# VHH binders against UDP-N-acetylglucosamine transferase subunit ALG13 (ALG13): the designs that were tried, part 16

Target 1, 122 residues: UDP-N-acetylglucosamine transferase subunit ALG13 (ALG13), of Homo sapiens (Human) (q9np73r231to352)
Amino acid sequence: LFRKLTAKDASCLFRAISEQLFCSQVHHLEIRKACVSYMRENQQTFESYVEGSFEKYLERLGDPKESAGQLEIRALSLIYNRDFILYRFPGKPPTYVTDNGYEDKILLCYSSSGHYDSVYSK
Short names: E, the ipSAE of ESMFold2; O, the ipSAE of OpenDDE; V2, 0.75 times the mean of E and O plus 0.25 times the DockQ between their complexes.

## First folded at step 13 (VHH; framework vhh_h_nbbcii10_fgla)

Design w1 (from t2 with L37M; at its last read DockQ between E and O 0.89; V2 from the best seeds 0.00; counts 0 for: pae E 3.9 > 2)
Fold by ESMFold2, look of step 13:
Structure w1 (fold): chain B 122 residues (1-122), chain A 127 residues (1-127)
Amino acid sequence: as target 1 above (122 residues)
Amino acid sequence: QVQLVESGGGLVQPGGSLRLSCAASGFRFSYPYEWAMGWFRQAPGQGLEAVAAISTKGGSTYYADSVKGRFTISRDNSKNTLYLQMNSLRAEDTAVYYCAAVEWYSGDLYPSHYDYWGQGTLVTVSS
């Protein structure tokens, strides 16, 4: 497996996803916006997993200085029709985050510092 | 901030039972979130030893050979709580017991794979 590094900022999840989808990290704001919009339009699917106000959660998520995580990955799987596979430790089995039956996958790795990078396999 | 707080330690006689709890906060430990949790222990003057680990939904459990058949790990995701039921306790089980957690992993018995740790609870098995 080969790791493609992302910028070390709060948008790293969306940058890693942008890299995987478009071979470029530059679309991270667009992907973040799509994630927020999708979750808002599908509130019934996501609101039970959010503590407190769902709208306040989405307002925070829309800020590029705010980090994102597991719930956003599940939304993005549905948006882009790709299942997510996430690696933590070299040589250990990955986590299959979603099982929506999509042919295409997005491969990420996650570090102890809370950072996501894109992963490519041979 | 993720926090893990152990409780339930104390003095117990050989052959007795004790139940440890670990209260987790700072995020949800249930679906759709992927967190594995485990129990590790350190006897006085010794290194850290794995005891047991459990995946997010409880589908995978792991036990050190020294505790198999005597200890049971479980979790209640609705309460964000991890448990260790310890039966048939032996003097060798005397240790500080730590709760630990790791994100995006199904868990195993390698302490270095766990990112978050509690402060520990002392279990003493003595006559």
Scores: ipSAE 0.510, ipTM 0.766, lowest interface PAE 1.8, mean pLDDT 88
Fold by OpenDDE, last read:
Structure w1 (fold): chain B 122 residues (1-122), chain A 127 residues (1-127)
Amino acid sequence: as target 1 above (122 residues)
Amino acid sequence: QVQLVESGGGLVQPGGSLRLSCAASGFRFSYPYEWAMGWFRQAPGQGLEAVAAISTKGGSTYYADSVKGRFTISRDNSKNTLYLQMNSLRAEDTAVYYCAAVEWYSGDLYPSHYDYWGQGTLVTVSS
């Protein structure tokens, strides 16, 4: 396994996912939009996990300067039919974040600074 | 912004009990969110040591050997609060107790794996 670095900005999660899906980080905006749209269409699934206004939450999420996190990962798992595996510390086993029964996996690593990178098995 | 605030510390006699609380804000350590929470302590003149930890997923708990059978870590998701029930307290339990949290991790007893920390609360066990 090795880590492929993503740009250190608020879109790092979507960049890392873009890398995993398309072998390129360039689709991060498209993935962000898809995530927002999906969450809006499935408000009944996600709104209870958000504090305050769900619509305001989505408006913020739509801004490329805003970071995303755990809730979006769960949404993106459903959008792309991929289960997420997240590495947190070197030498420690990863966390199987989602368990939707998908054969395809997305491998990420997360740093203490809140940054996401892509992980490859080969 | 993530914030942890401990409370409940104080003076207690050996053999006594005390319950510490850690009020968490800026995040939810309940499903579907993945967090680990822990209690750590630092006695006078000593280093930081682990006391107990708990994971969001599965609710697994971990305890230092020195506190097993005496301390219980728990959480109230509705209050977003972590607790440490301390029974059969000993003089060597005297320390400042810290609440800590880490995202995307199941938890363990290593302080270096936790990113967020409270200000601490003093527990003094003395006759």
Scores: ipSAE 0.821, ipTM 0.914, lowest interface PAE 0.6, mean pLDDT 95
ESMFold2 (binder alone), look of step 13: mean pLDDT 82; pTM 0.854
OpenDDE, look of step 13: ipSAE 0.785; ipTM 0.900
ESMFold2, look of step 14: ipSAE 0.344; ipTM 0.670
ESMFold2 (binder alone), look of step 14: mean pLDDT 83; pTM 0.859
OpenDDE, look of step 14: ipSAE 0.747; ipTM 0.882
ESMFold2, fold request of step 24: ipSAE 0.239, 0.225, 0.362; ipTM 0.623, 0.614, 0.727
ESMFold2 (binder alone), fold request of step 24: mean pLDDT 83, 84, 83; pTM 0.857, 0.865, 0.863
OpenDDE, fold request of step 24: ipSAE 0.815, 0.818, 0.819; ipTM 0.911, 0.913, 0.914
ESMFold2, last read: ipSAE 0.227, 0.234, 0.202; ipTM 0.616, 0.625, 0.594
ESMFold2 (binder alone), last read: mean pLDDT 83, 84, 82; pTM 0.854, 0.864, 0.854
OpenDDE, last read: ipSAE 0.820, 0.820; ipTM 0.914, 0.914

Design w2 (from t3 with L37M S57K; at its last look DockQ between E and O 0.61; V2 from the best seeds 0.00; counts 0 for: pae E 4.3 > 2)
Fold by OpenDDE, look of step 13:
Structure w2 (fold): chain B 122 residues (1-122), chain A 127 residues (1-127)
Amino acid sequence: as target 1 above (122 residues)
Amino acid sequence: QVQLVESGGGLVQPGGSLRLSCAASGFRFSYPYFWAMGWFRQAPGQGLEAVAAISTKGGSTYYADSVKGRFTISRDNSKNTLYLQMNSLRAEDTAVYYCAAVEWYSGDLEPSHYDYWGQGTLVTVSS
């Protein structure tokens, strides 16, 4: 396994996911938009986990300068029919972040700085 | 941003009990969110020691051998607060107790695996 670095910005999650899906980070905006749209269409699933206005949350999420995290990963798992596996520390086993029963996986690495990178098997 | 604020520390006699609280903000320590939180302590002149940890994944708990059977770690999701119930306190439990948190990890008793830390609360066990 090796970590493929993504750009260190607020879109790193979507960039890393783009890398895993398309072998390129260039689709991060598209993936972000898809995430926002899906969460909006499935408000009943996500709104209880958001503090304050759900619509305002989505408006913020739509901004490429805003970071995304755990809720978005759960949404994106459902959008792309992929389960997320996350590596947190070297030498430690990864964790299945989502368990929706999908055969396809997305492998990410999360650093202490809040940054997401893509992980590939050799 | 993530913030952890400990409270509940104080002076207690040996054999006494005390409950520490850690108010967490900037994140939710409950399903569906994946976090681990822990208590660590530093006695005077000693290094940082793990006390207990808990995960949102399966509610798994971990305890240092020195506190097993005496301390209990728990959480109140509605208050987003972590607790440490300390019973049968001993002089050697005297320390500053810190609350810590880590995202996307099931937790363990390794301090270096925790990214967020509180300011600490002093617990003094003395007759």
Scores: ipSAE 0.824, ipTM 0.916, lowest interface PAE 0.6, mean pLDDT 95
Fold by ESMFold2, look of step 13:
Structure w2 (fold): chain B 122 residues (1-122), chain A 127 residues (1-127)
Amino acid sequence: as target 1 above (122 residues)
Amino acid sequence: QVQLVESGGGLVQPGGSLRLSCAASGFRFSYPYFWAMGWFRQAPGQGLEAVAAISTKGGSTYYADSVKGRFTISRDNSKNTLYLQMNSLRAEDTAVYYCAAVEWYSGDLEPSHYDYWGQGTLVTVSS
């Protein structure tokens, strides 16, 4: 497997997704905005997973300085019709983070300190 | 972003009980996700040992053989707090106890695989 590094910032998840979808990390803000909009439009699907105010959660998520994680991955799988596979430890099987039945996958790796990079298979 | 703070350590006699708490902040918690939290301990002059862990997905718990039946791990999601109830304490339980968390739990209890750690709280079991 080949890892494509993302910038070490709070948008690294969205950068890794941008890399896989568009072969460029540049669209990370647009992907973040799409994620927020989708979750807001589909509040009933997502609000039970959020502690406290869902609107405050979405306001935080819209800030590029805020990190994103497992709930955002669920939303992005539905937005882009791709299932997510996560590699963390060399030699260990990956985690199938979503299982929505999509043929296309997004491959990520997750490192200590909460960083996501894009992964390609050769 | 994630911060873990332990409390509840102290001096206790053999056979006594103690309850440790770990307050989490900045912790993104949603059900059902792959997060896990656990307790590790380090006795003087020894390495770090996994004591107990609890995961969000599946509600799974783990206990070291040395504490099974005596210790109970639990999580109060409304307070974002992890607990360790320690009963029937023995001198061998004397250690610094650490709270730890991992975002992408894979069933692995290796300390190096946990992403976030507290400062530790000392438990001393002595007559």
Scores: ipSAE 0.186, ipTM 0.563, lowest interface PAE 4.3, mean pLDDT 83
ESMFold2 (binder alone), look of step 13: mean pLDDT 82; pTM 0.852

Design w3 (from t3 with L37M S57K E110Y; at its last look DockQ between E and O 0.44; V2 from the best seeds 0.00; counts 0 for: pae E 9.4 > 2)
Fold by ESMFold2, look of step 13:
Structure w3 (fold): chain B 122 residues (1-122), chain A 127 residues (1-127)
Amino acid sequence: as target 1 above (122 residues)
Amino acid sequence: QVQLVESGGGLVQPGGSLRLSCAASGFRFSYPYFWAMGWFRQAPGQGLEAVAAISTKGGSTYYADSVKGRFTISRDNSKNTLYLQMNSLRAEDTAVYYCAAVEWYSGDLYPSHYDYWGQGTLVTVSS
């Protein structure tokens, strides 16, 4: 296994996903916007798991300086029809973060500092 | 920031019962797909041993063989609190008990898969 590092900023999740979907980290803003739009269109699916105003949550999520996490990965799995596999410790087994039954996967690693990078099995 | 605080430990005779609590803050229990929580213990001079885990994904529970039938893990989403009901306690159950949590995880009995940890509460089982 090898890692492709992402820029160490709040958009690192979306950069890692951009790398795997488009072979480039540059589309992270497009992916973030798609995530926001999907969650807004599917408010009933996500609203109950957001503390406070869902619209304010989405407004913050749309800001590229805001971190992303658990709800965003769930939404992105549904948007791109891929399940997420997470490597937390390189010498340890990975974890399936989503299990929607998709053939294609997105492989990430997650550091103790809260940073996401792309992972490739080759 | 995620914080976990255990309580409910103490001294108890063999065959007795205790209920441990873990108060959580910085995340919601009500989204079970994305979180797992568990109880782990460490006896003097030993490594961490898994006791029980509960998945927020579907409410699935996991127990170490040594505690099956005696201990029950549960959660109360309205109080944001994890519990461990410990019945029929034995001297071998003496340990510091830790509450742990992890996001993006379906749950198992591997301590290395849990990122957030409490400070621990001591349970002593002796006559």
Scores: ipSAE 0.006, ipTM 0.236, lowest interface PAE 9.4, mean pLDDT 80
Fold by OpenDDE, look of step 13:
Structure w3 (fold): chain B 122 residues (1-122), chain A 127 residues (1-127)
Amino acid sequence: as target 1 above (122 residues)
Amino acid sequence: QVQLVESGGGLVQPGGSLRLSCAASGFRFSYPYFWAMGWFRQAPGQGLEAVAAISTKGGSTYYADSVKGRFTISRDNSKNTLYLQMNSLRAEDTAVYYCAAVEWYSGDLYPSHYDYWGQGTLVTVSS
């Protein structure tokens, strides 16, 4: 296993996912848009997990300067038919954060600073 | 931004009971969100000691041997609040009790694995 660093900005989650999907971080905006669109189309699934206005939440999420997290990972798992595995601490087993039964996996590393990186298996 | 605020500390006699609360803000620790939260304590002149922890995944709980059977960790998702019910308190339970949280982790009794901490609440057990 090795960690491939993503840019340290608010789009790190989408960059890391882009890396996993396309071997490049350049698609992070596209992935963010897809996430917003999917969540909007499936509001009944996600709105109960958002405090306040769901539409305002999505509006914020659409901004590349805004960070994303757990809810978006849930959505992106469904969008791309991939289950997410997160490494949290060195030497500790990773966690299957989604369990949708997908064969394909997305491997991420999450740091204490709230940053996501891509993880590749050797 | 994540914030943890403990409350409920105070003076109690040996054998008494006390309930600590930790109000969490800036995140939700209910499903589908994945968090672990814990209670830690530091007695005067001693190091930080794990007390109990709970995971949002499966609701697994962990307890230090010194508090098993006496303390209960629980949560109210609707209030986004963590609790520590302390029964049969002993003098050696006297400490500042801290609430802690970690994201994307099932939890354990290691303080180094927790990223967010409250300011603490003092519990004094004395006759």
Scores: ipSAE 0.823, ipTM 0.916, lowest interface PAE 0.6, mean pLDDT 95
ESMFold2 (binder alone), look of step 13: mean pLDDT 82; pTM 0.855

Design w4 (from t6 with S57R; at its last look DockQ between E and O 0.65; V2 from the best seeds 0.00; counts 0 for: pae E 4.4 > 2)
Fold by OpenDDE, look of step 13:
Structure w4 (fold): chain B 122 residues (1-122), chain A 127 residues (1-127)
Amino acid sequence: as target 1 above (122 residues)
Amino acid sequence: QVQLVESGGGLVQPGGSLRLSCAASGFRFSYPYEWAMGWFRQAPGQGLEAVAAISTRGGSTYYADSVKGRFTISRDNSKNTLYLQMNSLRAEDTAVYYCAAVEWYSGDLYPSHYDYWGQGTLVTVSS
């Protein structure tokens, strides 16, 4: 396993996912838009997990300067039919953060600073 | 931003009980969110010691041997609050108690694995 560094900005989650899906970080905006759109179309699934206005939440999420996290990972798993595996600490086993039964996986690393990187198997 | 605020500390006699609370903001305990939370303590002149931890997944709990059977860690998702029920308190339980949290982890009793910490609340057990 090796960690491929993602640009350190608010779009790191989407960049890391872009890397996993397309071997490039350049699609992070597209993935963010897809996430927002999907969550909007499936409001009944996600709105209970958001504090306050769901639409305002999505509006914020649509901003490339805003960070994303756990809820978006849940959505993106469903969007791309991939289950997420997250590495948190060196030497510790990863966590299957989604369990939708998908064969394809997305491997991420999460640092204490709230940053996401892509992980590849050797 | 994540914030943890402890409360409930105070002076208690040996054999007494206290209940500590940790009000968490900036994140949610409840499914589908993945967090582990823990209580740690630092006695005067000593290092940071693990007390108890709880995971989001399955609600697994972990306790230091020194507090097993006396302390209980729990949480109220509706209030986004972590608790530590301390019974049969002893003089050696005197310490500042800290609430801690870590994202995307099942939890353990290692302080280094927790990224967010409260300011602490003092518990003094004395006759």
Scores: ipSAE 0.793, ipTM 0.901, lowest interface PAE 0.6, mean pLDDT 95
Fold by ESMFold2, look of step 13:
Structure w4 (fold): chain B 122 residues (1-122), chain A 127 residues (1-127)
Amino acid sequence: as target 1 above (122 residues)
Amino acid sequence: QVQLVESGGGLVQPGGSLRLSCAASGFRFSYPYEWAMGWFRQAPGQGLEAVAAISTRGGSTYYADSVKGRFTISRDNSKNTLYLQMNSLRAEDTAVYYCAAVEWYSGDLYPSHYDYWGQGTLVTVSS
């Protein structure tokens, strides 16, 4: 497995996803916007997992300074029809973050500093 | 900004029981199965020792051999709280007990795999 580094900023999840989907990190803002729009339009699917106001959560998520995580990955799996696999520790099995039955996968790694990078095979 | 706050420590006689709690806050996602959690302890003048861990799904638990059969780890998802029920306490259980958490992992007894740590609560077992 090979790691493709992303810029170390709050958008690193979306940058890693942009790299896997489009072979470029440049689309991270568009992916973030799509994630927010999808979750807003599908509120019944996501609202129960958010503490407090769902609309305030989405407003924060739309800010590029805000990091993203578990709930956003679940939304993105549905948007792009890919399941997410996450590597944390060398030599340890990865976590299947989503299990929606999609054939295509997005492979990420997650460091102890909270940073996401793209992962791929040769 | 994940924060972990332990409570429930105190002085207890050998053979007694205590229940420790760890209140978790600052999770971006409310259900706790995205976070494995564990208890670790440090006796006076000693290094950190694993006690127990519970998986992201809550169905798998792990215990150090020294506490098996006496301690029970559990979590209450509605309260975002981790517990350690400690029974049949012994003098060697005297330590500061720390709550720890890690995202995207099934949990284990390796302290270096945990990213977030509480301040600790002191348990003293003495006649």
Scores: ipSAE 0.243, ipTM 0.568, lowest interface PAE 4.4, mean pLDDT 84
ESMFold2 (binder alone), look of step 13: mean pLDDT 83; pTM 0.858

Design w5 (from t2 with L37M Y116R; at its last look DockQ between E and O 0.85; V2 from the best seeds 0.00; counts 0 for: pae E 3.9 > 2)
Fold by ESMFold2, look of step 13:
Structure w5 (fold): chain B 122 residues (1-122), chain A 127 residues (1-127)
Amino acid sequence: as target 1 above (122 residues)
Amino acid sequence: QVQLVESGGGLVQPGGSLRLSCAASGFRFSYPYEWAMGWFRQAPGQGLEAVAAISTKGGSTYYADSVKGRFTISRDNSKNTLYLQMNSLRAEDTAVYYCAAVEWYSGDLYPSHYDRWGQGTLVTVSS
């Protein structure tokens, strides 16, 4: 497996996804905005997984200084029709995060510092 | 943000039972979140030793050989709480017990894999 490093900032998840979708990290703000819009438009699907105000959660998520994580990955799988596979430790099996039946996958790795990078199989 | 707080430690006689709890805040255990959990312990002058681990959904559990058949790990994802039921306690079970969590992994007995740790609760087994 090949690891493509992303900038170590709060947008690293969206940068890694941008890299896999568009071969460039530059679209991370667009992907973040799409995530927020999708979750807002599908509030009934996501609201029960959020503690407190869902709208305040989305306002926070829209801020490029705020980190994104597990719930956002679920939404992004549906937005881009890709299932997510996540590698955590060398020599250990990955987590198949989503199983929506999509042909295409997004491969990520995750570190204890909350950082996501893109992973390539070739 | 993510915090783990253990409780339920105390003094018990050999052969006795005790139940530890670990309350999580700043994250949720239930779907769609992927957090495996574990209990680890440290006796005075010793290194950190694995006790038990449980996968995100509770379908897989792991136990150190020294506690198999005596300890039971469980989780209540609706209450964001992890438990350790300790039965048939022995003097060598005396230790500070730590709750731990790992993101994006199914769990195991390797403490270096865990991202978040509680402050510990003391269990003393003595007569």
Scores: ipSAE 0.242, ipTM 0.615, lowest interface PAE 3.9, mean pLDDT 86
Fold by OpenDDE, look of step 13:
Structure w5 (fold): chain B 122 residues (1-122), chain A 127 residues (1-127)
Amino acid sequence: as target 1 above (122 residues)
Amino acid sequence: QVQLVESGGGLVQPGGSLRLSCAASGFRFSYPYEWAMGWFRQAPGQGLEAVAAISTKGGSTYYADSVKGRFTISRDNSKNTLYLQMNSLRAEDTAVYYCAAVEWYSGDLYPSHYDRWGQGTLVTVSS
């Protein structure tokens, strides 16, 4: 396994996912938009997990300068029919952060600085 | 931004009890969110020591041998607050107690795995 570095900005999650899906980080905006749209269409699923206004949350999420995290990962798992496997610390086993029963996987690495990178098998 | 604020520290006699609280803000550590949280302490002149930890996934708890049977870690998801119930306190429990958190991890008793820390609360056990 090796980590492929993702650009260090607020879109790192979507960039890393783009890398896993398309072997390129260039689709991060598209993936972000898809995430926002899906969450909006499935408000009943996600609203209870957001503090404050759900619509304001989505408006913020739509900004490429805003970071995304756990809730979006769960949404994106459903959007792309992929389960997320996350590497957190070297030498530690990864965690299946979603368990929707999907055969296809997305492998990410998460650093203590809140940054997501893509992980590939050799 | 993530913030942890400890409270409940103070002076207590040996054999006494005390309950610490850690109010978390800027994140939720309840389902579906995945966080591990823990209590650590630093006695005067000593290094940082693990006390207890708890994970969101499965609700697993971990305790240092020195506090097993006396301390209990718990949390109230509705209040987004972590607790440490300390019973049968000893002089050796005197320390600054810190609340810590780590995202996307099941938790353990290693301070280096935690990247969010509170300011600490002083617990003094003395007759």
Scores: ipSAE 0.781, ipTM 0.895, lowest interface PAE 0.7, mean pLDDT 95
ESMFold2 (binder alone), look of step 13: mean pLDDT 81; pTM 0.844

Design w6 (from t2 with S30D L37M; at its last look DockQ between E and O 0.90; V2 from the best seeds 0.00; counts 0 for: pae E 2.04 > 2)
Fold by ESMFold2, look of step 13:
Structure w6 (fold): chain B 122 residues (1-122), chain A 127 residues (1-127)
Amino acid sequence: as target 1 above (122 residues)
Amino acid sequence: QVQLVESGGGLVQPGGSLRLSCAASGFRFDYPYEWAMGWFRQAPGQGLEAVAAISTKGGSTYYADSVKGRFTISRDNSKNTLYLQMNSLRAEDTAVYYCAAVEWYSGDLYPSHYDYWGQGTLVTVSS
């Protein structure tokens, strides 16, 4: 495996996903907005996994300075019809984050607390 | 900010039981989230030793050989709290016990794989 680095900022998840979907990190804000919109439109699917107000959670998520994580990955799998596979440590099995039955995959790694990069299998 | 706070340590006689708690905040441990948590300990004058670990996915558990059959790791998702039930305690179990956590992993007994750590709670087993 090899990885393609993303900018080390709060948008790193969306940058890594933009890279795998569109071969460019530039669309990260658009992907973030799509994620927020989808979760809002599908509140019943996501609300139970959020502590406190779901609307406040979405307002926070819409801010480009705020990090995103596991719940957003599950939403993005449904938006883009791709299942997510995440690598954490060398030589250890990955986590199959989603199992929605999609043929296409997005491969990510998670390094340090809070940072995501794209991964390519060779 | 992830925070882990241990409690429940104290003095207990050999053969006795004790239950440790670790209150977690800044993340959810319940499904669909993928986290692992564990207990590690350090006896006086010794290095860090793994005790037990547990993950959300599949409910996988891991135990050091020295505690297998005597200790049970578990969690209460509604309280976002990890537990260690310690039975048949021995003098060798005397240590400071630490709670630790790692995201996106099924867990194991390697301390270097855990990113977040509590401050510890002291367990003393003595007659």
Scores: ipSAE 0.491, ipTM 0.755, lowest interface PAE 2.0, mean pLDDT 87
Fold by OpenDDE, look of step 13:
Structure w6 (fold): chain B 122 residues (1-122), chain A 127 residues (1-127)
Amino acid sequence: as target 1 above (122 residues)
Amino acid sequence: QVQLVESGGGLVQPGGSLRLSCAASGFRFDYPYEWAMGWFRQAPGQGLEAVAAISTKGGSTYYADSVKGRFTISRDNSKNTLYLQMNSLRAEDTAVYYCAAVEWYSGDLYPSHYDYWGQGTLVTVSS
């Protein structure tokens, strides 16, 4: 296993996912848009997990300067038919953060302060 | 931004009870969100000691041997608040109690695994 560094900005989750899907971070904006669109189309699934206005939440999520996290990972798993495996601490086993039964996996590393990196298996 | 604020500390006699609260903001620790939260304490002149921890996934709890059977960690998801019920308090329980949280982790009793910390609340057990 090795960690491929992701740019340290608010789009790190989407960049890391872009890396996993396309071997490039350049698609992070597209993935963010897809996430927003999917969540909007499936509001009944996600709105209860958002405080306040769901539409305002999505509006903020659409901003590349806004960070994303657990809820978006849930959505993105469904969007791309991939289950997420997250490495949190060195030497500790990873966690299957989604369990939708998908064969394809997305491997991420989550560090302190809320940063996501891509992880590749050797 | 994540913020943890402890409350409920105070002076109590040996054998007494006290309930600590940790109000969490900036994140949710109810399903489907995954967080671990814990209580840690630091007695005067001593290092940071783990007290208890709880995971959102499965609700697993962990306790230090020194508090097992006397302390109970719990949470109210509707209030986004963590609690520590302390019964049968002893003089050696005197310490500043800290609330801590970590994202995407099942939790344990290692302070180094927790990223967010409160300011602490003082608990003094004395006759």
Scores: ipSAE 0.752, ipTM 0.885, lowest interface PAE 0.7, mean pLDDT 95
ESMFold2 (binder alone), look of step 13: mean pLDDT 83; pTM 0.860

